# VH-VL binders against AP-4 complex accessory subunit RUSC1 (RUSC1), part 26

Target 1, 145 residues: AP-4 complex accessory subunit RUSC1 (RUSC1), of Homo sapiens (Human) (q9bvn2r522to666)
Amino acid sequence: DVGHLVLTTLCPALHALVADGLKPFRKDLITGQRRSSPWSVVEASVKPGSSTRSLGTLYSQVSRLAPLSSSRSRFHAFILGLLNTKQLELWFSSLQEDAGLLSLLYLPTGFFSLARGGCPSLSTELLLLLQPLSVLTFHLDLLFE
Below, E stands for the ipSAE of ESMFold2; O stands for the ipSAE of OpenDDE; V2 stands for 0.75 times the mean of E and O plus 0.25 times the DockQ between their complexes.

## First folded at step 16 (VH-VL; framework fv_ixekizumab)

Design z04 (from w03 with light chain Y31W; at its last look DockQ between E and O 0.05; V2 from the best seeds 0.00; counts 0 for: pae E 10.1 > 2, placed apart)
Fold by ESMFold2, look of step 16:
Structure z04 (fold): chain C 145 residues (1-145), chain A 120 residues (1-120), chain B 112 residues (1-112)
Amino acid sequence: as target 1 above (145 residues)
Amino acid sequence: QVQLVQSGAEVKKPGSSVKVSCKASGYTFTDYWIHWVRQAPGQGLEWMGVINPRGGSTDYNQRFKGRVTITADESTSTAYMELSSLRSEDTAVYYCARDEYDSGWYFDLWGQGTLVTVSS
Amino acid sequence: DIVMTQTPLSLSVTPGQPASISCRSSQSLLWYEGYTYLHWYLQKPGQSPQLLIYEVSNRFSGVPDRFSGSGSGTDFTLKISRVEAEDVGVYYCMQGTYFPLTFGQGTKLEIK
């Protein structure tokens, strides 16, 4: 089952990649600080005016799925949605292009920080690995566990 | 004191360029986006573009068709806006303004404005 | 581009009386998670604009309680419950959802 393969291999791998070098805390307007996660990267990446409208639509869909009770499951559902809409490469490319966002969210030693600066081949390698997935057609259930 | 201080008024000839500076003080320059907004005499406000000083990414209002360039210098906490191929309708007060990264796009602090006059 | 239309363009108000300014957008400003990035600024004579209300209804720090904002979707309103002499100037709405960011034409408030 393609959904099972994506959920058990691809999603955890991408979760680990996005988590690499992520700052542990993020400013929160109400509480002052909140623990960072790959889901908080998704939230920041879809800020109005900084992404395509379709990425914001997907974020909204995932955020409103009541059975998704953890940030990890929301992140996985977002990845599944990116596959369904052929936007996986687009999202990672747009994230890597936003140097300001990356410096806000990541330590200098994180994958995306290195890909932007000291080791740009990392960006190329990631996008080459993701490109075939962004062309294929998927019909994945976002609530898949 | 938290402020944005802009360079002084300028008088320019048509076809030339102008570069307006916006120096931030009293806060961490790289924590806020810097926008540029202009106001022709007796008219309303027009957004020109934005820069993220952390990394230098920009976005521009298409109506300026590549005539505007926004830059930032972290070492001096200063943003710049350059408008090229000046025309008489570019006579305006040019403002810089900041906004916070974690919210929608709104401006909580504005510079004093810089009058740029393009003589016909 | 999203067109922001303010009405009226000019207001003349007796001190102590209420004032109301409408702002309409050509497209819904409702963002995901219920956010609406509609903001209000005041430009007093000879000054730079200053933030009054952000995200429809939140008063910025130091803004008096007599200012309030409301609305949703495409229709928004700024109200001043009792106009004072220091409230004179031009009021602008702005949408902060989609680039390019766009302002209303302005509403000039004067004292009768």
Scores: ipSAE 0.007, ipTM 0.583, lowest interface PAE 10.1, mean pLDDT 84
Fold by OpenDDE, look of step 16:
Structure z04 (fold): chain C 145 residues (1-145), chain A 120 residues (1-120), chain B 112 residues (1-112)
Amino acid sequence: as target 1 above (145 residues)
Amino acid sequence: QVQLVQSGAEVKKPGSSVKVSCKASGYTFTDYWIHWVRQAPGQGLEWMGVINPRGGSTDYNQRFKGRVTITADESTSTAYMELSSLRSEDTAVYYCARDEYDSGWYFDLWGQGTLVTVSS
Amino acid sequence: DIVMTQTPLSLSVTPGQPASISCRSSQSLLWYEGYTYLHWYLQKPGQSPQLLIYEVSNRFSGVPDRFSGSGSGTDFTLKISRVEAEDVGVYYCMQGTYFPLTFGQGTKLEIK
């Protein structure tokens, strides 16, 4: 089953990648300091004006799914949604291009920070790995577990 | 099995430092954050700080005023908590705890605790 | 810092009877996305704390269904429908919404 494969291999891998070098906390205008997680990276990446409208819509959809009781499950659901809409590469590309966001959320030694700085090949390699997924058609249930 | 195993009890003099270890096993070390929480005798729980083993990013309870240093060694799947300038009030059981950090900042796995006694 | 206030601080319960513990936060724990990061732990005598309930009402794996959590905003409750001997220990609420993370004082549950 494709869904099972995605949840057991791709999603954990991408979760780990997004978590690499992630700061524990970030400054937040509402709470002062907010905990960080891969899901919080998603939240920050889909701000109005910083991402495509479709990504924002997907985020809103996932965030309103009551059965998803953890940020981890929400992150996974978001990945599934990106696959369904053929936007996985786009999201990661947009994330890597947002220097302000990366500086806010990640240490300089994090994957994305290094990809923008001393090791640009990391960025290229990641996108190349994700590109094939954009030509596939997925119909994954966001609540699939 | 999934577990956190901490180093043994310590007896320290005031002004000295203590370093407690927390070895993780049964799961991917870098997939969870490690917190440190202490409990003075007969008292409640106090959060000390956290580390992301993937990259080593840390944050601390400011109440400790820079006396706490948390580190992690990915090669050995071990987290460390060092507390300096020890005082009698630091006598407590120190716990490491695993955090499913992207699921609401809660601790689903705890170490067995390490008693640190500070006495002259 | 967010102050977590538990009541009562101690209670003695006859086996088979229900128990209820309240936890109040000095500030709403509701995040703008609709999630509330209030958790409950049990520390049995001589043991490390263990997770009971996460995010107000979700039972952690292996936790009996006699445990339930409820509440919103600043007021939360842990309920035990039928207290058993193995439920003896100190219960702690914890908020995970704001830094630094903070715990309630603890509620000691004893058997009559």
Scores: ipSAE 0.043, ipTM 0.719, lowest interface PAE 4.3, mean pLDDT 90
ESMFold2 (binder alone), look of step 16: mean pLDDT 93; pTM 0.954

Design z05 (from w03 with light chain Y98W; at its last look DockQ between E and O 0.84; V2 from the best seeds 0.00; counts 0 for: pae E 6.6 > 2)
Fold by ESMFold2, look of step 16:
Structure z05 (fold): chain C 145 residues (1-145), chain A 120 residues (1-120), chain B 112 residues (1-112)
Amino acid sequence: as target 1 above (145 residues)
Amino acid sequence: QVQLVQSGAEVKKPGSSVKVSCKASGYTFTDYWIHWVRQAPGQGLEWMGVINPRGGSTDYNQRFKGRVTITADESTSTAYMELSSLRSEDTAVYYCARDEYDSGWYFDLWGQGTLVTVSS
Amino acid sequence: DIVMTQTPLSLSVTPGQPASISCRSSQSLLYYEGYTYLHWYLQKPGQSPQLLIYEVSNRFSGVPDRFSGSGSGTDFTLKISRVEAEDVGVYYCMQGTWFPLTFGQGTKLEIK
């Protein structure tokens, strides 16, 4: 089943990619040294006034799904939602283009930092890998387990 | 067979350094943060710092002010903690522990501990 | 830094009787989306710490149901409904959300 394959292979792979080189905390937050996760990258990427409206809507939808009890489950649901709305490539592209956000969240050795600076082919390869997914039609349940 | 296995006990002179290893097996090393916690004889637990093994980012307890360096080697699934400028007050058992940063946020697995003795 | 204060620091309990340990934080441990990352560990004599309770009230796998946790905000409690000989050791609370991570001083549980 396509939903099962996406949840068990694609979502973990993208989670690992977003986690690569992620700082354990975000400095300069008033809440202290808040712990970081791939879900916190999603939160930062869609903050009000800095994101496409549809990405913010999806974030709000996922955040309000009570059965999603972990940051990993919320991250996976966000990926499923991006597939359903054909925004997966858009989200990764917009994330890669935000130099200020990337420098805040990642070490220089992280995937996205390298993709912007020392190894730009990483960005190209990622987007080429994601491109076929943007033309497929998905109807995935965000609570799929 | 999910476990963290630490290097053996060490006896050190004041002013020297110690490097303790923590080898992970039975799980995906890069899916968990590795923390280091120490316990002086007869005392409680003190958090020292953490590493994200994917990419090597770290955070440290400022009480140790630059004396602690935590590293990880993905190829061997091993984390390391190095404590420099040793003093007798650094005599303690040093533990590594894992923390699943996206579904747990607690230490569900601990190494067996490594006794480091610093004596004049 | 968030200070975690345990009370009492030592308990002697007759086997089969209940025990209760308090943990208080210097600041609220309430995190985004209502989570509270307050955890309890037991260190048996000569052993590494082991997880008992995570996120205030959830028993970790293999932990007997005589252990329970409760609390909110800054005040938390670990209860043992009937103390057994194997429960001897030092109990620590920990806050797991804000760096630096911090533990309570420990509560030593002994059998009378």
Scores: ipSAE 0.038, ipTM 0.679, lowest interface PAE 6.6, mean pLDDT 85
Fold by OpenDDE, look of step 16:
Structure z05 (fold): chain C 145 residues (1-145), chain A 120 residues (1-120), chain B 112 residues (1-112)
Amino acid sequence: as target 1 above (145 residues)
Amino acid sequence: QVQLVQSGAEVKKPGSSVKVSCKASGYTFTDYWIHWVRQAPGQGLEWMGVINPRGGSTDYNQRFKGRVTITADESTSTAYMELSSLRSEDTAVYYCARDEYDSGWYFDLWGQGTLVTVSS
Amino acid sequence: DIVMTQTPLSLSVTPGQPASISCRSSQSLLYYEGYTYLHWYLQKPGQSPQLLIYEVSNRFSGVPDRFSGSGSGTDFTLKISRVEAEDVGVYYCMQGTWFPLTFGQGTKLEIK
């Protein structure tokens, strides 16, 4: 089953990638210090004006799914949604291009920080790995477990 | 089995430093953040800081004023907490705890604790 | 820092009788994602703390159904429907919403 394969291999790998070098918190003007997670990276990445409308819509959809009871499950659901809409590469590309966001959420030694700076080959390799997934048609249930 | 095993009890002089270890086993070390919490004798629990083992990012309770250093070694699945400029008030049991940060931001696993006694 | 206030600080309960512990936070624990990160721990005598309830009302694995959590915003309650001898220890509430993470003072539960 494709869904099972995605959840057991791709999603955990991407989760780990997004978590690499992630700061424990981010500064918030209203609340002070907010805890960080891969899901919080998703939230920050789809802010109005910085991402495509479709990504924002997907985030909103996932965030309103009551059965998703953890940040991890939400992150996975978001990945599934990206696959369904053929936007997985786009999201990761946009994330890597947002220098402000990366500086805010990640250490300089994190994967994305290195990919943008001292090791651009990391970025290229990642996108090349994700590109084939954009030509495939997925119909994954966001609540699939 | 899933567990956190800490190093043994320490006796330290004021002004010295102590480094406590916390070895994780039974799970993927880098999938969870490690926190340190201490408990003075007969007192409550005090959060000290946290580390993301994946990359080594840290944050600390500012009440310790830079005396705390938390590190992690992915190759050995071990987290460390070093407390410097020890004083008698630092006498406590120090716990490492696993943070289920992706599932509710809580500590679902604790080490057995390490007693650190600071005395002249 | 978020101040967590527990009441009472101690209680003595006859086995089989119910117990209730209150936890109040100085600030709302509702996170922007829609979750409230208020958790309960039990530290039995001579042991490390152990998770009882996470996110206000969810029993952790292996926790008996006689334990229940409730509340919202700044007011939370842990209830034990029928206290047993093994429930003796110190109960702590903890907020995991804001850094630095903070605990209540603890509530010591004893058996009469």
Scores: ipSAE 0.328, ipTM 0.815, lowest interface PAE 1.7, mean pLDDT 92
ESMFold2 (binder alone), look of step 16: mean pLDDT 93; pTM 0.953

Design z06 (from w03 with heavy chain V50I; at its last look DockQ between E and O 0.79; V2 from the best seeds 0.00; counts 0 for: pae E 3.5 > 2)
Fold by ESMFold2, look of step 16:
Structure z06 (fold): chain C 145 residues (1-145), chain A 120 residues (1-120), chain B 112 residues (1-112)
Amino acid sequence: as target 1 above (145 residues)
Amino acid sequence: QVQLVQSGAEVKKPGSSVKVSCKASGYTFTDYWIHWVRQAPGQGLEWMGIINPRGGSTDYNQRFKGRVTITADESTSTAYMELSSLRSEDTAVYYCARDEYDSGWYFDLWGQGTLVTVSS
Amino acid sequence: DIVMTQTPLSLSVTPGQPASISCRSSQSLLYYEGYTYLHWYLQKPGQSPQLLIYEVSNRFSGVPDRFSGSGSGTDFTLKISRVEAEDVGVYYCMQGTYFPLTFGQGTKLEIK
């Protein structure tokens, strides 16, 4: 029941938020141009050696699950894992702190770009909405798909 | 019924512009990239560009640089493609197609196509 | 731009017989995460293109199992084990890895 609501309402809503203002591709040192997706935002956000190492651990866990059928499923599993480990607010706040990454991934008018610069109340409102979820205890199956 | 419905056929003069609409129904418009692809009579398919309906980020095939503009209106679930400085060689059927954000850029749904004829 | 080359460009097949269409890319389509974004579409007469196969070998929903895709790197193949009348049309491969997205020239399949 609770997993169903998270997968059918919360996960799609957060996926849509991450997609807002996302560039179709970005310059990439290795490939020259790299396509974007909400999942690629997750992987870019969890850089090695960061103070957000616990987020990188979750990313690695999700990446190793028996192949989820799509990057959408991987994104959803990551959100479920953030809920299980009480890191949902942490992930969104850490993403918003990296101005260089945001400028690489998003238009200046995208949600996260606006939240960092032109309309900081967006960040406050998002984190306020996410905070209650970060203190509740969840035991969701990451392979719920 | 999940569909992309495009505006009707158009006849245009050289040097003018055309704006083709693509309305999504039966699905959440802002959950998908929208691409535009054209097909000249008897020819193959040519990708023109892409838009993120959330926020309007675009990229274009350089062959159309400066002549194509792709836009989206979230409130009406409609994407638009405008091609300017039309030439007779732009006579083609113009398709919109959707692509799920996390896919490998494949088009799982296409509009019915809009014939644009450029003649004097 | 990545050039996609299809062979043959035209194919006449007796009903019930197999068909095979080749697609070659001018450079590897292997993406750095191990996926290959090579797709196949069918455009039936008077219709919009429709997706058949995505990511080399995955049949899109509703596509009969007589259609199969294979290949890697730069060389890819679409096979139809038993051609039916409804399979008539033009088949296109497309690469989805690099911008601009590019299609093969198309292979017209007819019943003889």
Scores: ipSAE 0.364, ipTM 0.795, lowest interface PAE 3.5, mean pLDDT 86
Fold by OpenDDE, look of step 16:
Structure z06 (fold): chain C 145 residues (1-145), chain A 120 residues (1-120), chain B 112 residues (1-112)
Amino acid sequence: as target 1 above (145 residues)
Amino acid sequence: QVQLVQSGAEVKKPGSSVKVSCKASGYTFTDYWIHWVRQAPGQGLEWMGIINPRGGSTDYNQRFKGRVTITADESTSTAYMELSSLRSEDTAVYYCARDEYDSGWYFDLWGQGTLVTVSS
Amino acid sequence: DIVMTQTPLSLSVTPGQPASISCRSSQSLLYYEGYTYLHWYLQKPGQSPQLLIYEVSNRFSGVPDRFSGSGSGTDFTLKISRVEAEDVGVYYCMQGTYFPLTFGQGTKLEIK
């Protein structure tokens, strides 16, 4: 079904994309250190004032789902949630526009860093690929596996 | 099968450098981070550094004072650890290990180890 | 750096008897996500380390149920309900919460 296709193809691809050039960890004033994962990118991207309220709500919802016991499963659930709410392109667009976040979390040679700087065509291509998904209606269970 | 296979034993002179390889197979190389851990004879385990094979970002144990360089080749699914300015205290078995960073961030897979002997 | 302290450093156990190893960290290992990244490894003679327990109390795949982990914050314990000959080796606790990652000194388990 659609859910299975999303989890076996789209989610892994997006996970890999978000992981590209990701630094192992960053210094944090509150926790001292923050280890990196695609899920940690989600966390950082939906802070108050840095994204839409709806994205923050989705993050909060996913983070409270007890059955999701790994950062990978949470990331996947977040992607499913973005599809359900037709916000997948929006999230990736917002991520690419956050220069401060990108410089903090990624190497200059990472996909998003390059997309923002030396190779803007990467950004355009990604968004074009994601746009068709925004016109589709998904009703995916966030706990779908 | 899922495994990490390391290069063979090395004998080095003090002041020289050694580069150990770690080839991954049986899984998607870029889905896991690679760590390097060493163990001196009869001693415990010491973490050296980490790499994200997807882009090559690294972090190191500062105890090595910049002597360690970790790299990865996605095309060959191989990670490398280079240790420079070798000294006798660097004599150890060096392990690469796979990090399940999307779960509990632990080492669920280890290489067989590579003995590096530093002697004049 | 986080200091991991194991006790005892060695123990000799009669087969069939229980064993217990303590691991104490110099700082709480509770991560901001709510997980505690304390793991246990066994290094059998002449072999590479192998994962036993991850995140305090979860047995890794293939690990017998006679192994169990417990603890929180800074104090952790690995227990073997009935020690077998194949359990001989050096046990290490490791914290994965902070860089640099650090290991305990190791606990050598021998059979009487």
Scores: ipSAE 0.606, ipTM 0.890, lowest interface PAE 0.9, mean pLDDT 93
ESMFold2 (binder alone), look of step 16: mean pLDDT 92; pTM 0.950

## First folded at step 17 (VH-VL; framework fv_ixekizumab)

Design k1 (from z01 with light chain F99Y; at its last look DockQ between E and O 0.81; V2 from the best seeds 0.00; counts 0 for: pae E 3.9 > 2)
Fold by OpenDDE, look of step 17:
Structure k1 (fold): chain C 145 residues (1-145), chain A 120 residues (1-120), chain B 112 residues (1-112)
Amino acid sequence: as target 1 above (145 residues)
Amino acid sequence: QVQLVQSGAEVKKPGSSVKVSCKASGYTFTDYWIEWVRQAPGQGLEWMGVINPRGGSTDYNQRFKGRVTITADESTSTAYMELSSLRSEDTAVYYCARDEYDSGWYFDLWGQGTLVTVSS
Amino acid sequence: DIVMTQTPLSLSVTPGQPASISCRSSQSLLYYEGYTYLHWYLQKPGQSPQLLIYEVSNRFSGVPDRFSGSGSGTDFTLKISRVEAEDVGVYYCMQGTYYPLTFGQGTKLEIK
């Protein structure tokens, strides 16, 4: 089952990647000092001016799903949504290109920080790995467990 | 068994430093954050700081004014808390705790505690 | 910093009787994402703290159903429907919404 494979292999891997070098707390212009999670990275990445309209729509959709009771489940659902809309590579690409977001959320030694600066090959390799997923058609339930 | 095991009791002189270890087992070390909390004798709980073992990012309670350093070794699944410039009021039991940061932000697993006594 | 105020600071309860502990925060603990990170811990004599209730009203695994949590905004309550001898210890509320994390003073529960 494709859904099961995504949940047990891809999602954990992407979660770990997004969590690498993630600061436990971050400054927020609205709420002040906030605790961080991979979901908070998603949230920050879709702020006005930093993401495409389609990514913002997906974020909005996921954030309104009542059955998603944890940041982990929301992050998971967002990944599923990206697969459904063939935007997984796009989101990771946009994340890596947002210097302001990366400096805010990550240590300089974090994967994304290194991928943008000292080791650009990391960025290229990641995107190449994700690219084949954009040509596949997924119909995953965002609430799939 | 899922557990956090801390290093043994310490007796220190004022002005010295202490480093407490917290070894995790029974779960994936990098899937949770490690929090440090201390408790002076007969007193309540005071939050000291946190570390994300994936990359070693930290944040601290500013009340310690830079005296706290938290580190983590992924290869040994061990977190460390070092407190410098020790004073008598630092006498306390120090706890490490596992933080469910990606779920409810609660501490679901605690170490057994490490007594640090600061006396001249 | 967020100030967490517990009341009472101590209570003595006859076994089988109910107990109630209040925890008040200096400002709302509602996260703008819609979650409230208010948790309850119990520290039994000579032991490390242990999680009882997370996110206001969720019982942690293994916690008896005689424990319940409620509240919203700035006012929270931990209730024990029927106190037992094993419930003796100090109860702490903790807010995880704001940096730095802060605890209540603790409420010592004793058996009469």
Scores: ipSAE 0.814, ipTM 0.933, lowest interface PAE 0.6, mean pLDDT 94
Fold by ESMFold2, look of step 17:
Structure k1 (fold): chain C 145 residues (1-145), chain A 120 residues (1-120), chain B 112 residues (1-112)
Amino acid sequence: as target 1 above (145 residues)
Amino acid sequence: QVQLVQSGAEVKKPGSSVKVSCKASGYTFTDYWIEWVRQAPGQGLEWMGVINPRGGSTDYNQRFKGRVTITADESTSTAYMELSSLRSEDTAVYYCARDEYDSGWYFDLWGQGTLVTVSS
Amino acid sequence: DIVMTQTPLSLSVTPGQPASISCRSSQSLLYYEGYTYLHWYLQKPGQSPQLLIYEVSNRFSGVPDRFSGSGSGTDFTLKISRVEAEDVGVYYCMQGTYYPLTFGQGTKLEIK
C-alpha cells in the first residue's frame, strides 16, 4: 500500500531531517519561549511574507483536522498534503531560502542552516532526491494512520 | 524493553560537580528529547533542562543556567547532566525523562532516578 | 514563569470513594491551534513519576478508566471515580507549552 510506505518510510525520514539541529524553543514569540517541533517549523514557514499562498492553505487544512492527536501526526499529514498537491520540493526549497527563519529555529550546524550557508550542495542533493516523487500522482488520506 | 537507566547514587562535597548518565534502550534515541527533573527530599518536581539529541541543542531553567550542562552521545544512546558548584540544597533525586515533544510534549518514560547527596 | 497551583496538597480518601484534584495555571495554557498541553503524573511511593493523563483529558496507555481529566484555560481537574489502594502517591500537574516547564506542588493521596 502506497500510503503505508509513505507513512512508514518517507514521513519519518523527512521528520528526522526537519528535526536535525532544531532548537527546543521558538525565540521570536512575544508570549515567551514556546516549545518547538517539526510542526512548529511548518507553522513558521507559512506565515505571511514567508510562503506561497497554497502552502498556507494546506497548513490551515491540517490544523483543523481534529482526529490528528499529535504534532507528529500533523507533520505527517502536511507531508501527505504536499505530495497530493505536488509541493514537497517547493516547501523544502522555500524553507532553505529563509535565512532569518533558519537562524531563529536551528543551530548553525543543523541541516537546513548548513544547506543555506556552509554546504549548499546539501540543498541540491535533497531536492534531487525528492524529484522522482514529482512524476507520481498521489491521493492520500490526510488522516491515514 | 523500552527504558531509561540512570547511573548510581553519589555523595559529593560542596563546590564539586556531579555528572549523571541516562542510557536509553529499546527505541530510537534521536527521535525523542531528554528532559531532566529533580526532586529534593520530601519536595516536588523541578524542571532543569532539555536536550534534542539530534544535533545537541539545549535549553535550561534560568535557575540553573551557568551550573547545568546537558549533553548527549548518539552513538551510545546516552544523555548526561552535569551540575557544578554543588551546594547542600542540590541534594535531590535527579530524573531523566523521555519527552514526547512530537506528540504532545509529555514525559512518557522516566529513569529510575539518581540520588545525589551533597554534604561536607 | 507559569506558576502551577494544586489544591488540595494532601487528601485522605476511603477506598471506593471518589477523589478530585485541582490545578490552576497563572496564565492560560490554550495553544494557537486550540490544544492545551496540560499533563498529570503519579509518583507512587518509592517510584519514579509516571504519566497518567496528557493534553487535559487523554488517558495514557494502560491507565484505568476511573481516572479522568478535564478543564480549560487556567483551571484543570483530575478525578478518580473510585479510589483503590494502588492509587496512593503524589499527583502532579505540569504545563508543557512554555519554557521553563513547570509542575504543580503535588497532591499526596492516601487511603484512610
Scores: ipSAE 0.284, ipTM 0.768, lowest interface PAE 3.9, mean pLDDT 86
ESMFold2 (binder alone), look of step 17: mean pLDDT 92; pTM 0.947

